# VH-VL binders against Protein TIC 22, chloroplastic (TIC22), part 19

Target 1, 202 residues: Protein TIC 22, chloroplastic (TIC22), of Pisum sativum (Garden pea) (Lathyrus oleraceus) (q9zst9)
Amino acid sequence: ATLTPNHVAKSLAGTSVYTVSNSDNEFVLMSDAEGAKSIGLLCFRQEDAEAFLAQVRSRKKEFRGGAKVVPITLDQVYMLKVEGIAFRFLPDPVQIKNALELRAANRGSFDGVPVFQSDLLVVKKKNKRYCPVYFSKEDLEYELSKVSRSSKGVGVSQHIMVGSFEDVLKKMELSEKSSGWEDLVFIPPGKKHSQHMQEVIA
Key: E = the ipSAE of ESMFold2; O = the ipSAE of OpenDDE; V2 = 0.75 times the mean of E and O plus 0.25 times the DockQ between their complexes.

## First folded at step 8 (VH-VL; framework fv_ustekinumab)

Design p5 (from f1 with heavy chain Y102F; at its last look DockQ between E and O 0.76; V2 from the best seeds 0.75)
Fold by ESMFold2, look of step 8:
Structure p5 (fold): chain C 202 residues (1-202), chain A 120 residues (1-120), chain B 107 residues (1-107)
Amino acid sequence: as target 1 above (202 residues)
Amino acid sequence: EVQLVQSGAEVKKPGESLKISCKGSGYSFTKYWLGWVRQMPGKGLDWIGIIYPGDSDTTYSPSFQGQVTMSVDKSITTAYLQWNSLKASDTAMYYCARLSEFDFYGMDVWGQGTLVTVSS
Amino acid sequence: DIQMTQSPSSLSASVGDRVTITCRASQGIGSWLAWYQQKPEKAPKSLIYYAYSLQSGVPSRFSGSGSGTDFTLTISSLQPEDFATYYCQQYNSYPYTFGQGTKLEIK
């Protein structure tokens, strides 16, 4: 049996992204790069959504009076994606830089939203095993520094793997139970994994 | 599919007028801002300004304000850059470029350029 | 006006090299920065938008990073077709301004 959409959505609980809505509380959509379809833009930083709102207001009169930045949680976004709405994420540029630095020097661009994980960090709660996946490399480094015999941040970084959030979601959607993918929990930026686990596991 | 096709090269004398064109195709011409960029021989790129074909709203770089005029004829999906009296310093390559919706993808489509030579 | 300063002004490199070009804005522009490639006697070509996003059809050896005032363009393994002049452009505030260019030459 594969993991349900509700299981995947639960793993995403608590993480907010930001988009721009019109006066009717509908997502402001724009053409993709090819002009073939409409997409909603989802920013991991509120300031990126605010900057996009400014451009929306500047470029089309109909958005000046009612367009606004609205938050939406990733579990809500996931359920809308299941219903067929197309989205594009804008990652935090700091995390893009982190992802580029972790990869081999001869690799090129990083596609998608970076996520970070370490084999050194597995959390057990209520007799279940959880593998935390971070949107912030810095948050993962902080947690690793508490279990490492080295206090240097560079030594901690040697144990961090980077991947694409979109690829991880695809693998969760296709995976069978007991494959290990059911153990993942995504940790919102700025939150300790222990606090987050208490809030979502209970 | 989205294309900007500019008018051919021009050789002019100082004091003459000139109007060069940029024809858009493969997209909704009135829904995207269109920009003009100058490149003097052997030099970098200078942003001239942008025009919205839907209502002819314009924004010029201060260094070009009053030096050129941008206009559109939306019935033939064509934008224009115009001088009333050319100077030798107007010798340059002139590009038109489309700004994407809400400018998000930047200047995503460029014309091939129009070389303007002004000399006696 | 927001001044965009590129570094270096020119550089020589060999096929296969990793190349990094920097761009500095005189004030914060968020991530509203684009990179363009221009070959001699050709129109500029859009490479990167919104500081780090690759334009459609651009090879993945190109990457961008940065936000605020400091930005980089990196070519991970230089190819023969990459010898060109590269421009950054801010499109946060009017007038949209370009850097002075970085000419990348064969060594």
Scores: ipSAE 0.658, ipTM 0.864, lowest interface PAE 1.8, mean pLDDT 87
Fold by OpenDDE, look of step 8:
Structure p5 (fold): chain C 202 residues (1-202), chain A 120 residues (1-120), chain B 107 residues (1-107)
Amino acid sequence: as target 1 above (202 residues)
Amino acid sequence: EVQLVQSGAEVKKPGESLKISCKGSGYSFTKYWLGWVRQMPGKGLDWIGIIYPGDSDTTYSPSFQGQVTMSVDKSITTAYLQWNSLKASDTAMYYCARLSEFDFYGMDVWGQGTLVTVSS
Amino acid sequence: DIQMTQSPSSLSASVGDRVTITCRASQGIGSWLAWYQQKPEKAPKSLIYYAYSLQSGVPSRFSGSGSGTDFTLTISSLQPEDFATYYCQQYNSYPYTFGQGTKLEIK
């Protein structure tokens, strides 16, 4: 059996993103790149959502009075996705930069929301394995510094894996139980690893 | 396939009026903005303005305000850029380009351009 | 108006080279930045939107990065078809403005 949506959602708990809603608290939607679907934008930074709000207000006068930036957690977003609402994530550009730097210089663009992992940060508690996945490279590096004397440089970077959040979710959804994908825990940006893991394990 | 097809090259004299066209196809014409860009010979790109075909809402660059007029005919999915009195300095390539409703994707589809030559 | 300054104005490179073009905005524009490619006597083609997102059909060797005022377009391994003029454009605030362009020539 594959992972349940609830399980995937649970792994995403605690991470907040931002979007724009109208006066009725409905998501402001826009066309996807192909113009086939309506999608909501989800920003990892509030300032990006604010910029989008400004754009919305400038393009559609109907949103000038009542549109606002609203926070929403990724687990909630995921459940909405399961219900058929399509979203596009706008990652922190700093993390895009980090992802591009970690990838081989000859690799081109990065598509999606960067996520960072390290085998050195895998935790085993109560006969269960937890694999933290970070939205912030800096957060991951901070945790690595606790387990390794070297916190900076090429030596640390070799222990960091980078992928896209979207790809990871896709793999989780297609994975079988006991495949290891159920072990993933997404760490909210800026949140202490120990605190979040304690909340998840409790 | 999404396409913007522009009218053919124009050769005019100073003082003459001109209206060039940009026809959209392969997408919902009234749900996307259309922008116009000028490129003088051997020069860079100049943003003229944008128009929303759905309601003909327009925004002009200050540099082009009052110099040109953008319009649309929704029934034939065509946008227009017009001059009432051409100047030699209007000699340039003019491009139309599509923008999403919030411009998120930038100018993602471009017309092939219309060359306008104004000379005495 | 927001001024967009590209650097360099021109550069020569060889096939296989890594090429970097920068664009600086006179004020913060967030990620509302696009990159376009234009070949001689052709219309511009959209490459990157929202600073780092590849337009559909654009090869992965193209990448965009940056936010705020400093942006970069990178071609990881230059191909023969990549020799062209590149433009950045901000669409954060009216009027939308373009950089002056960067001409990429074959060495």
Scores: ipSAE 0.839, ipTM 0.933, lowest interface PAE 0.7, mean pLDDT 94
ESMFold2 (binder alone), look of step 8: mean pLDDT 92; pTM 0.943

Design p6 (from f1 with heavy chain K31S G54D; at its last look DockQ between E and O 0.02; V2 from the best seeds 0.00; counts 0 for: pae O 3.0 > 2, placed apart)
Fold by OpenDDE, look of step 8:
Structure p6 (fold): chain C 202 residues (1-202), chain A 120 residues (1-120), chain B 107 residues (1-107)
Amino acid sequence: as target 1 above (202 residues)
Amino acid sequence: EVQLVQSGAEVKKPGESLKISCKGSGYSFTSYWLGWVRQMPGKGLDWIGIIYPDDSDTTYSPSFQGQVTMSVDKSITTAYLQWNSLKASDTAMYYCARLSEYDFYGMDVWGQGTLVTVSS
Amino acid sequence: DIQMTQSPSSLSASVGDRVTITCRASQGIGSWLAWYQQKPEKAPKSLIYYAYSLQSGVPSRFSGSGSGTDFTLTISSLQPEDFATYYCQQYNSYPYTFGQGTKLEIK
């Protein structure tokens, strides 16, 4: 059996993203590149959402009065996705840069939202292993500095893996129980690792 | 300095109870698992189980389940391994070892061992 | 339980020799493997963790390799202080089982 939506949502709890809503608290949707689908834009930075709001106001006169940037958690976003709402994520450009630097061999464009993980940060608790996944390379590095005897060096960087959030999510959805994908825990940017892990494991 | 210090050698008879100790120092005691390992005379290492001192979460090897009990006293950063009724077959060296919450490092620090001798 | 099988059970070598000890797991354990060194009447000492990472203070002549089911501990140039018994241990899943050990003796 594959992972349940609730399980996936739980792994995403605590991370906030930003979008634009109208006066009725409905998401402002954009047409996809093909014009066939309406999608909601989700930003990992509030400033990007503000920029999006400005664009919406400029392009759609009906939204000039009442549209605003609103925060939403990824678990909520995921549940909406399950209900059929399509979203596109706008990643933090700083994290894109970090991802590209780590993938030195692939100097191409990074597609999606970067996520970072390390086997060094796998946590054992309650007879189960949990793998934290970070949206911020800096947050991951901070945690590595606590556990690694070598805070900086080639050895530590070799243990950092980079992927796209979208790909990871898809793999989780398609994964079987006991495959290891159910053990992923997404760490909210800026949140203390230990605190979040305790909350998720509890 | 990170250190695990175990209690002294024990000489017991079959049927007697025993509780040996492992005291941690030089690190955050509640942030690391403590494992126990048995080594019978002239034999290899046998994994007994682990305990997390913060909440006393325990996992035993099936071979040792019900045979021993792991516990901790956080206030004195000490872990315990106890028998309710010793057998001659329990004669062995017993080691405690530290394991990081981050499972990456394995058993990185070991106690000096406690020799338990059970004989009639 | 995952069974760990070391090979050989014992070997004799001379100072300066290259020595290789193998450990096989009964099922895949990824890189969750550690190597320990134990000298007579002493507690085990951690040498290698996560299959190939050297523990702090361990000489560079020691190296670990492998993943999945087959692992190796290599001593590039054996030193007098290296004669001991070596154990592998998987910590992929409970119980964290050990190999039966390899006794390295002076030839």
Scores: ipSAE 0.091, ipTM 0.709, lowest interface PAE 3.0, mean pLDDT 90
Fold by ESMFold2, look of step 8:
Structure p6 (fold): chain C 202 residues (1-202), chain A 120 residues (1-120), chain B 107 residues (1-107)
Amino acid sequence: as target 1 above (202 residues)
Amino acid sequence: EVQLVQSGAEVKKPGESLKISCKGSGYSFTSYWLGWVRQMPGKGLDWIGIIYPDDSDTTYSPSFQGQVTMSVDKSITTAYLQWNSLKASDTAMYYCARLSEYDFYGMDVWGQGTLVTVSS
Amino acid sequence: DIQMTQSPSSLSASVGDRVTITCRASQGIGSWLAWYQQKPEKAPKSLIYYAYSLQSGVPSRFSGSGSGTDFTLTISSLQPEDFATYYCQQYNSYPYTFGQGTKLEIK
């Protein structure tokens, strides 16, 4: 009835994030914002993970030997989350700025990892229709420029919806098959949707 | 609740010594770096330095090196800021603040401040 | 030391206004920037950490953005309790350094 964890994970394939591990290849953990549990930080930018590594080494002597930045894909992260491992994402600050700019005036902060989608953009592969969800607004705008000439100025942006990656994942977990949520595919930053669909589906 | 409670206001004369305190409660005192911040009257904020209560590892801002001494007594979860010989220019509000784990959330808990007044 | 420069040094605004305060670092600090609010005779209160993340319990009308050297704090609809002095602070490299402050006053 509901979408399986494997289906959700497959929609996330190909997107890498970065975290810090210790010399034993265990994630370096820290308290969450509420102080209730330990979490691993997952950075969408490698430079954020490298900066966090520097702080880890500066604050705890036991990590000066052997701590390192490691990549992990979002499908792997999702399966670990299903198994009960806790993580916190650090989005690209450019995408946070994009999310804040898309919101109506007098709205406040954006919570979570921004994702971007447009009703004007659909990807078809093997007789199935997929709705691409982007981690980069710029990548979505590029694809829309090939499809839409709808208006001047910020007309491309009026076709772009922004949401929270975490909220989308939760809705996918709670949704039944044929609800439309099984049609989503997440597009990594810096990748064309056609290339990604070939890699994911092939 | 996580709290930092500082000692009361002090009025001193130039040349006197002083030791002010910052007591932590509601958390593992030895697991977090603790910082001291100075605010001169009507001025902004200056970092003094940071101390790790577990082993007393310290780092001072260059402008404060040799001007004050940070220390801890971890058995009573208390940090100290000490002057051997106060100057009138030491008149300021002094805050202690806890740095979050790996500093990631910044200074997430602040003491209420200790006003130090040095005048003839 | 990394110098932090805030603009403006003071600002007058009315309840309901959208206000923006900027902070520039003398060299790149990634996203290791915090914003603090301080009211007279009170300790600073943390608002934003890591350039854009809200500290726990901070109202959503506050937001931060930027990375590298240029950062902003925005209050989307000013409330009476928001009149205070705001400080940015880099915590990328020790010694950590504060901006000189921005005093936000009632117009």
Scores: ipSAE 0.692, ipTM 0.865, lowest interface PAE 1.7, mean pLDDT 87
ESMFold2 (binder alone), look of step 8: mean pLDDT 93; pTM 0.948

Design p7 (from f1 with heavy chain L99M; at its last look DockQ between E and O 0.02; V2 from the best seeds 0.00; counts 0 for: pae O 2.9 > 2, placed apart)
Fold by ESMFold2, look of step 8:
Structure p7 (fold): chain C 202 residues (1-202), chain A 120 residues (1-120), chain B 107 residues (1-107)
Amino acid sequence: as target 1 above (202 residues)
Amino acid sequence: EVQLVQSGAEVKKPGESLKISCKGSGYSFTKYWLGWVRQMPGKGLDWIGIIYPGDSDTTYSPSFQGQVTMSVDKSITTAYLQWNSLKASDTAMYYCARMSEYDFYGMDVWGQGTLVTVSS
Amino acid sequence: DIQMTQSPSSLSASVGDRVTITCRASQGIGSWLAWYQQKPEKAPKSLIYYAYSLQSGVPSRFSGSGSGTDFTLTISSLQPEDFATYYCQQYNSYPYTFGQGTKLEIK
């Protein structure tokens, strides 16, 4: 048996992204890159959503009075995606730069929404183990510097692996129960993993 | 398939008028801004301006204001770039390109270009 | 009027090399920057939009990075078909200015 959509969604709890809504509280949609369907734009940074809002208002006069930036959580986004709604993520450019730098060490490249993890950071709570997955490399570095002797100081980044959020979600969806993929918890930018786990794992 | 097809190459003399065209197909022509770009021989890309076919709203680069005219005929999904009196310095390749919805993807579809040669 | 300055103006590289091209804006443009590839006698082709997002059909060896004023285009492993001139363009504020171009030649 594979992991349910509700389980995957719960692993995403607490992380907000931002989009633009119209005056009727409907997401502002645009054509995808190939023009085949309408998609909603989801920004990891609020400032990117605000910049998009300004562009929407500039291009469509009917949006000047009522369009606004609204938050939506990744668990809500995931459930909408399961229901067939199309979205495109716009990652934080700092995290894109971090991902490219990590992949450059092996002459690789990167595409997608970056997520960061370390095998040195596995936590237990209520007799379950959790593998925290970060949207911010800096937050992971901070936690590693507090936990591992070998990660203190300048060497902390050598223990960090980067992947794409999209690939991780796909792997979770295809994985069996007890495969280890059910133990992932995504950590929002700016949160300590202990605080987040306390909030979402009661 | 979204396409922009431009008119053929032109050889003109200084002082002559010229109107080159860019025909859009495969998309809602009046819902996307359309831009014009100049490339002088051996040089880079110069942004001329953009026009909204829905209402003919235009914005020109200051360096092109008053030197060319952009226009649209919605009924045949065609945009135009026009000179009243050509100069030798107008010799260049001219591209039309569609701005994506809300400009998000930038200039996502380009025409093949129209070479304009102005020689005495 | 926002000036876009590319570096280098030209470079030579071998197949398999990692290539980096930079683009600097004279003032902040957020992430409203695109990269285009132009081969001789061809129209420009969109590679990257919004600083770091790959256009559909563009190989993943291309990547973009940056926000604000400093931007980078990287080709992780150069292929023979990547010989071209590369342009950045800001589309934050009119006029939507281009950089002067970077010519990439294969050794």
Scores: ipSAE 0.551, ipTM 0.829, lowest interface PAE 2.6, mean pLDDT 86
Fold by OpenDDE, look of step 8:
Structure p7 (fold): chain C 202 residues (1-202), chain A 120 residues (1-120), chain B 107 residues (1-107)
Amino acid sequence: as target 1 above (202 residues)
Amino acid sequence: EVQLVQSGAEVKKPGESLKISCKGSGYSFTKYWLGWVRQMPGKGLDWIGIIYPGDSDTTYSPSFQGQVTMSVDKSITTAYLQWNSLKASDTAMYYCARMSEYDFYGMDVWGQGTLVTVSS
Amino acid sequence: DIQMTQSPSSLSASVGDRVTITCRASQGIGSWLAWYQQKPEKAPKSLIYYAYSLQSGVPSRFSGSGSGTDFTLTISSLQPEDFATYYCQQYNSYPYTFGQGTKLEIK
């Protein structure tokens, strides 16, 4: 059996993203490149959402008076996705840069939202192992500095893996129970690792 | 300095109860698992179980389930392994060892061991 | 339970020799494997964790390799203080089982 949507949503709890809504608190949707589907834009930075708002105001006059940037949590976003709403994420450019630097062998463009993880930060609790996944490389490095016996160096960086958030989600959705994908926990940017892990595994 | 100090050697008879201790120092006691390992005379290492001092979460090896009990006293950073009724076959060296919450490092610090001798 | 099988059970070697000890798991354990050294009448000492990472203070002549089911501990140039018994341990799944040990003796 594959992971349930609720399980996936739970793993995403606590992380906030930003989007634009109208006066009726409905998401402002944009046409995809093909013009066939309407998609909501989600930003990991509030400033990017503000820029998007400005664009919406410039392009759609009907939204000039009531559109605003609103926060939404990833678990909520995921549930909306399950209900059929399509979203596109706009990643933090800083994290894109970090991802590209770590992928030295594959220089080019990074598709999607970067996520970072390390086996060094795997937590064992009860009879289950949990793997934290970070949206911020800096947050991951901060945690590594606490648990690593060696200072920041090549030895630590080699244990950092980079992936796409979108790809990870897809793999989670397609994964079987006991495959290890159910053990992922997404750490909200800026949130204390230990606190979040306790909340999720409690 | 991080260290685990275990209680002294024990000489017991079959049927007697026993509780040995392992005291941790030099680190956050409640943030590390404590495992117990048995080593019979001239034999290899046997994993007994593991306990998390923070909440006393325990896991026993099936071979030791119901035969021993692990516990902790956080106030004095001490873990315990106890028998209600010893058998001659319990004669062995018993080690405690810490394991990080991030178990990446394995059992990285060991106690000096407690020798338990059970004989009639 | 995951069974860990070490090979050989014992071996004799001379100072300066290259020594290899293997450990096989009955099922895949990823890299969740540790190597320990135990000298007579002493507690085990952690050498290698996560299959290939050296514990702090361990000489570079020690190295670990492998993943999945087959693992190897290598001593590139045996020193007098290296004669001991070595154990592998998986900590992928409970119970965290040990290999039966390999006794390294002086030739």
Scores: ipSAE 0.079, ipTM 0.705, lowest interface PAE 2.9, mean pLDDT 90
ESMFold2 (binder alone), look of step 8: mean pLDDT 93; pTM 0.949

## First folded at step 9 (VH-VL; framework fv_ustekinumab)

Design q1 (from f1 with light chain N92K; at its last look DockQ between E and O 0.51; V2 from the best seeds 0.56)
Fold by ESMFold2, look of step 9:
Structure q1 (fold): chain C 202 residues (1-202), chain A 120 residues (1-120), chain B 107 residues (1-107)
Amino acid sequence: as target 1 above (202 residues)
Amino acid sequence: EVQLVQSGAEVKKPGESLKISCKGSGYSFTKYWLGWVRQMPGKGLDWIGIIYPGDSDTTYSPSFQGQVTMSVDKSITTAYLQWNSLKASDTAMYYCARLSEYDFYGMDVWGQGTLVTVSS
Amino acid sequence: DIQMTQSPSSLSASVGDRVTITCRASQGIGSWLAWYQQKPEKAPKSLIYYAYSLQSGVPSRFSGSGSGTDFTLTISSLQPEDFATYYCQQYKSYPYTFGQGTKLEIK
């Protein structure tokens, strides 16, 4: 059996993103880039959601009185995606820059939400091993500096792999139990993995 | 499928009036803001203004306020850019462009341009 | 009005080169910046929206980065079809101003 949606959702607990809702607490939707479907925008930075709210109010009269920025957790977003609701994430541009720098020698663009991981970090709790996956490269670098003789960004960075959040989620959904993919836990920006594990792992 | 088709090139004298057109097709014309952009010969791009065909709400760039008039006829899905009295300095290429929903993807569809030449 | 300043105004490069064009806004625009490519006698073509996102059908050798006031467009390995004039544009606040353009020529 593959990993359940509830398992994947639990790995995402504690991370908030921001979106715009109308006065009826429904997501404000827009066409995707191809014009094929309606999508909701989910911003990793609140300021991006606030800027989008300003555009929504400026462009359509029906939103001027009641539209607002609301937070939503990634575990809630994931369950909505399982139900077939389409979203587009807007990453923190600092993390996009970090991803491009890790790829500068061999690629141009980076698509998706960057996530960062290192083989050097494994977290144990309740007799289980977890592999932390970070939304912030800086947070991962801080944790790596505690276990590495080199505190240089370049030396620390040699152990950092960057990937797409969307791709990682897809791989988790396709994986069997005991495949290693069930051991992932996502670390919110600004949190240490030990603090996060205390808050979300039973 | 989504297209903006502009009227043909114009040669005019100073003081004459002119109305050029931009016809939208393949999309809901009243759902998207539409902008006009000027490019003088050998120069960069200048925004003229934007218009919402749904209610004809307009916003002009300050440097074009009072110089030109934007309008729409939504029954034929057509936008217009109009001068009451052309000047030689109005000689330029004029583009219409559609702004994506909430402007998020920027200007996603451009017309082919209308060359306007004003000479004595 | 928010002024957009591009650098350089022109440059010459060879096929295969890595090219970087910069754009600076006179005040903060968040990530509301687009990049356009324009070939002679053609309408502009959208390359990048929201500072770092590729428009549909744009090759991955193009990338954008930056937020706030300082932005870059990078072509990682220049191709013959990339010789054109490039414009940045802010679209946070009307009027949506363009940079003066950067002409990229074959060397």
Scores: ipSAE 0.671, ipTM 0.858, lowest interface PAE 1.8, mean pLDDT 86
Fold by OpenDDE, look of step 9:
Structure q1 (fold): chain C 202 residues (1-202), chain A 120 residues (1-120), chain B 107 residues (1-107)
Amino acid sequence: as target 1 above (202 residues)
Amino acid sequence: EVQLVQSGAEVKKPGESLKISCKGSGYSFTKYWLGWVRQMPGKGLDWIGIIYPGDSDTTYSPSFQGQVTMSVDKSITTAYLQWNSLKASDTAMYYCARLSEYDFYGMDVWGQGTLVTVSS
Amino acid sequence: DIQMTQSPSSLSASVGDRVTITCRASQGIGSWLAWYQQKPEKAPKSLIYYAYSLQSGVPSRFSGSGSGTDFTLTISSLQPEDFATYYCQQYKSYPYTFGQGTKLEIK
């Protein structure tokens, strides 16, 4: 059996993203690249959402004075996705840079929202293993510094794996139980690893 | 497939009127803006303006305001750029390009261009 | 109007080279910047939007970076088909102005 939507949502709990809503608290949607459906834009940085809001206001007069940036958690977003609402994530450029630095030099671009993980940070509790996945490389590195004698730089980077959040989600959705994908726990930016893991595992 | 197809090359004299077209297909025509760009021979790209086919809302570059008129016919998913009186200086390639509703993707799809030649 | 200045205006490079083109805005435009590629007698093609997002179908050797006023287009390993003129464009505020272009020629 594949992972349930609720399980996936639980793994995403605690991470906030930002979007634009109208005066009726409805998400402002934009057309996708193909023009086939409407998509909500989700930003990992509030400033990006603010910029988007400004754009919305400039293009659509009806949103002037009525639209606002609103926070929403990733678990909520995921549930909306399950219900059929499409979203596009706008990643933090800093994290894109971090991701690119960790990848091969011949890969010049990164598609999606970067996520970072390390086997060194796997937690075993109650006969289960949990693998924290970070949205911030810096957060991951901070945790690694506690468990590894490796110096900053190449040594630490060797223990960091980089992936796309979107790809990870897809794999989670398609994964079977006991495949290892159910072990993932997404760590909110700025959140202490130990604290969040305790909250999710509890 | 999303595409923009523009009308053929035009050869005109100064003072003549002209209306060139850009037909969109493969996407929801009324949910995307259409922009127009001028490129004079051997020169760079000049932003003319944008029009939203859904309600014909328009924004012109100050440099082109009053010089050209953008319009659309939604029924045939076609946008138009027109001159009432052409000048020799209007000689250029003109491109139409698609923009998302909030222009997040920039000009992501371009027409093949319409060459307009104005000479006496 | 926001002025976009590209640098260099032209450059020569060889296949396999790492190429960098810069674009500077006269004022802050956040990430509302796009890069376009234009080959001779062809329409421009969108490469990057929102400063660093790769357009669908564009090879991964292309990348964009920057925010605010300074932006960069990078081609990690130049291919024969990459020789073209490149334009940046801001779409932060009207009019959506283009840079003057950078012609990338084969050495």
Scores: ipSAE 0.476, ipTM 0.823, lowest interface PAE 1.3, mean pLDDT 91
ESMFold2 (binder alone), look of step 9: mean pLDDT 93; pTM 0.949

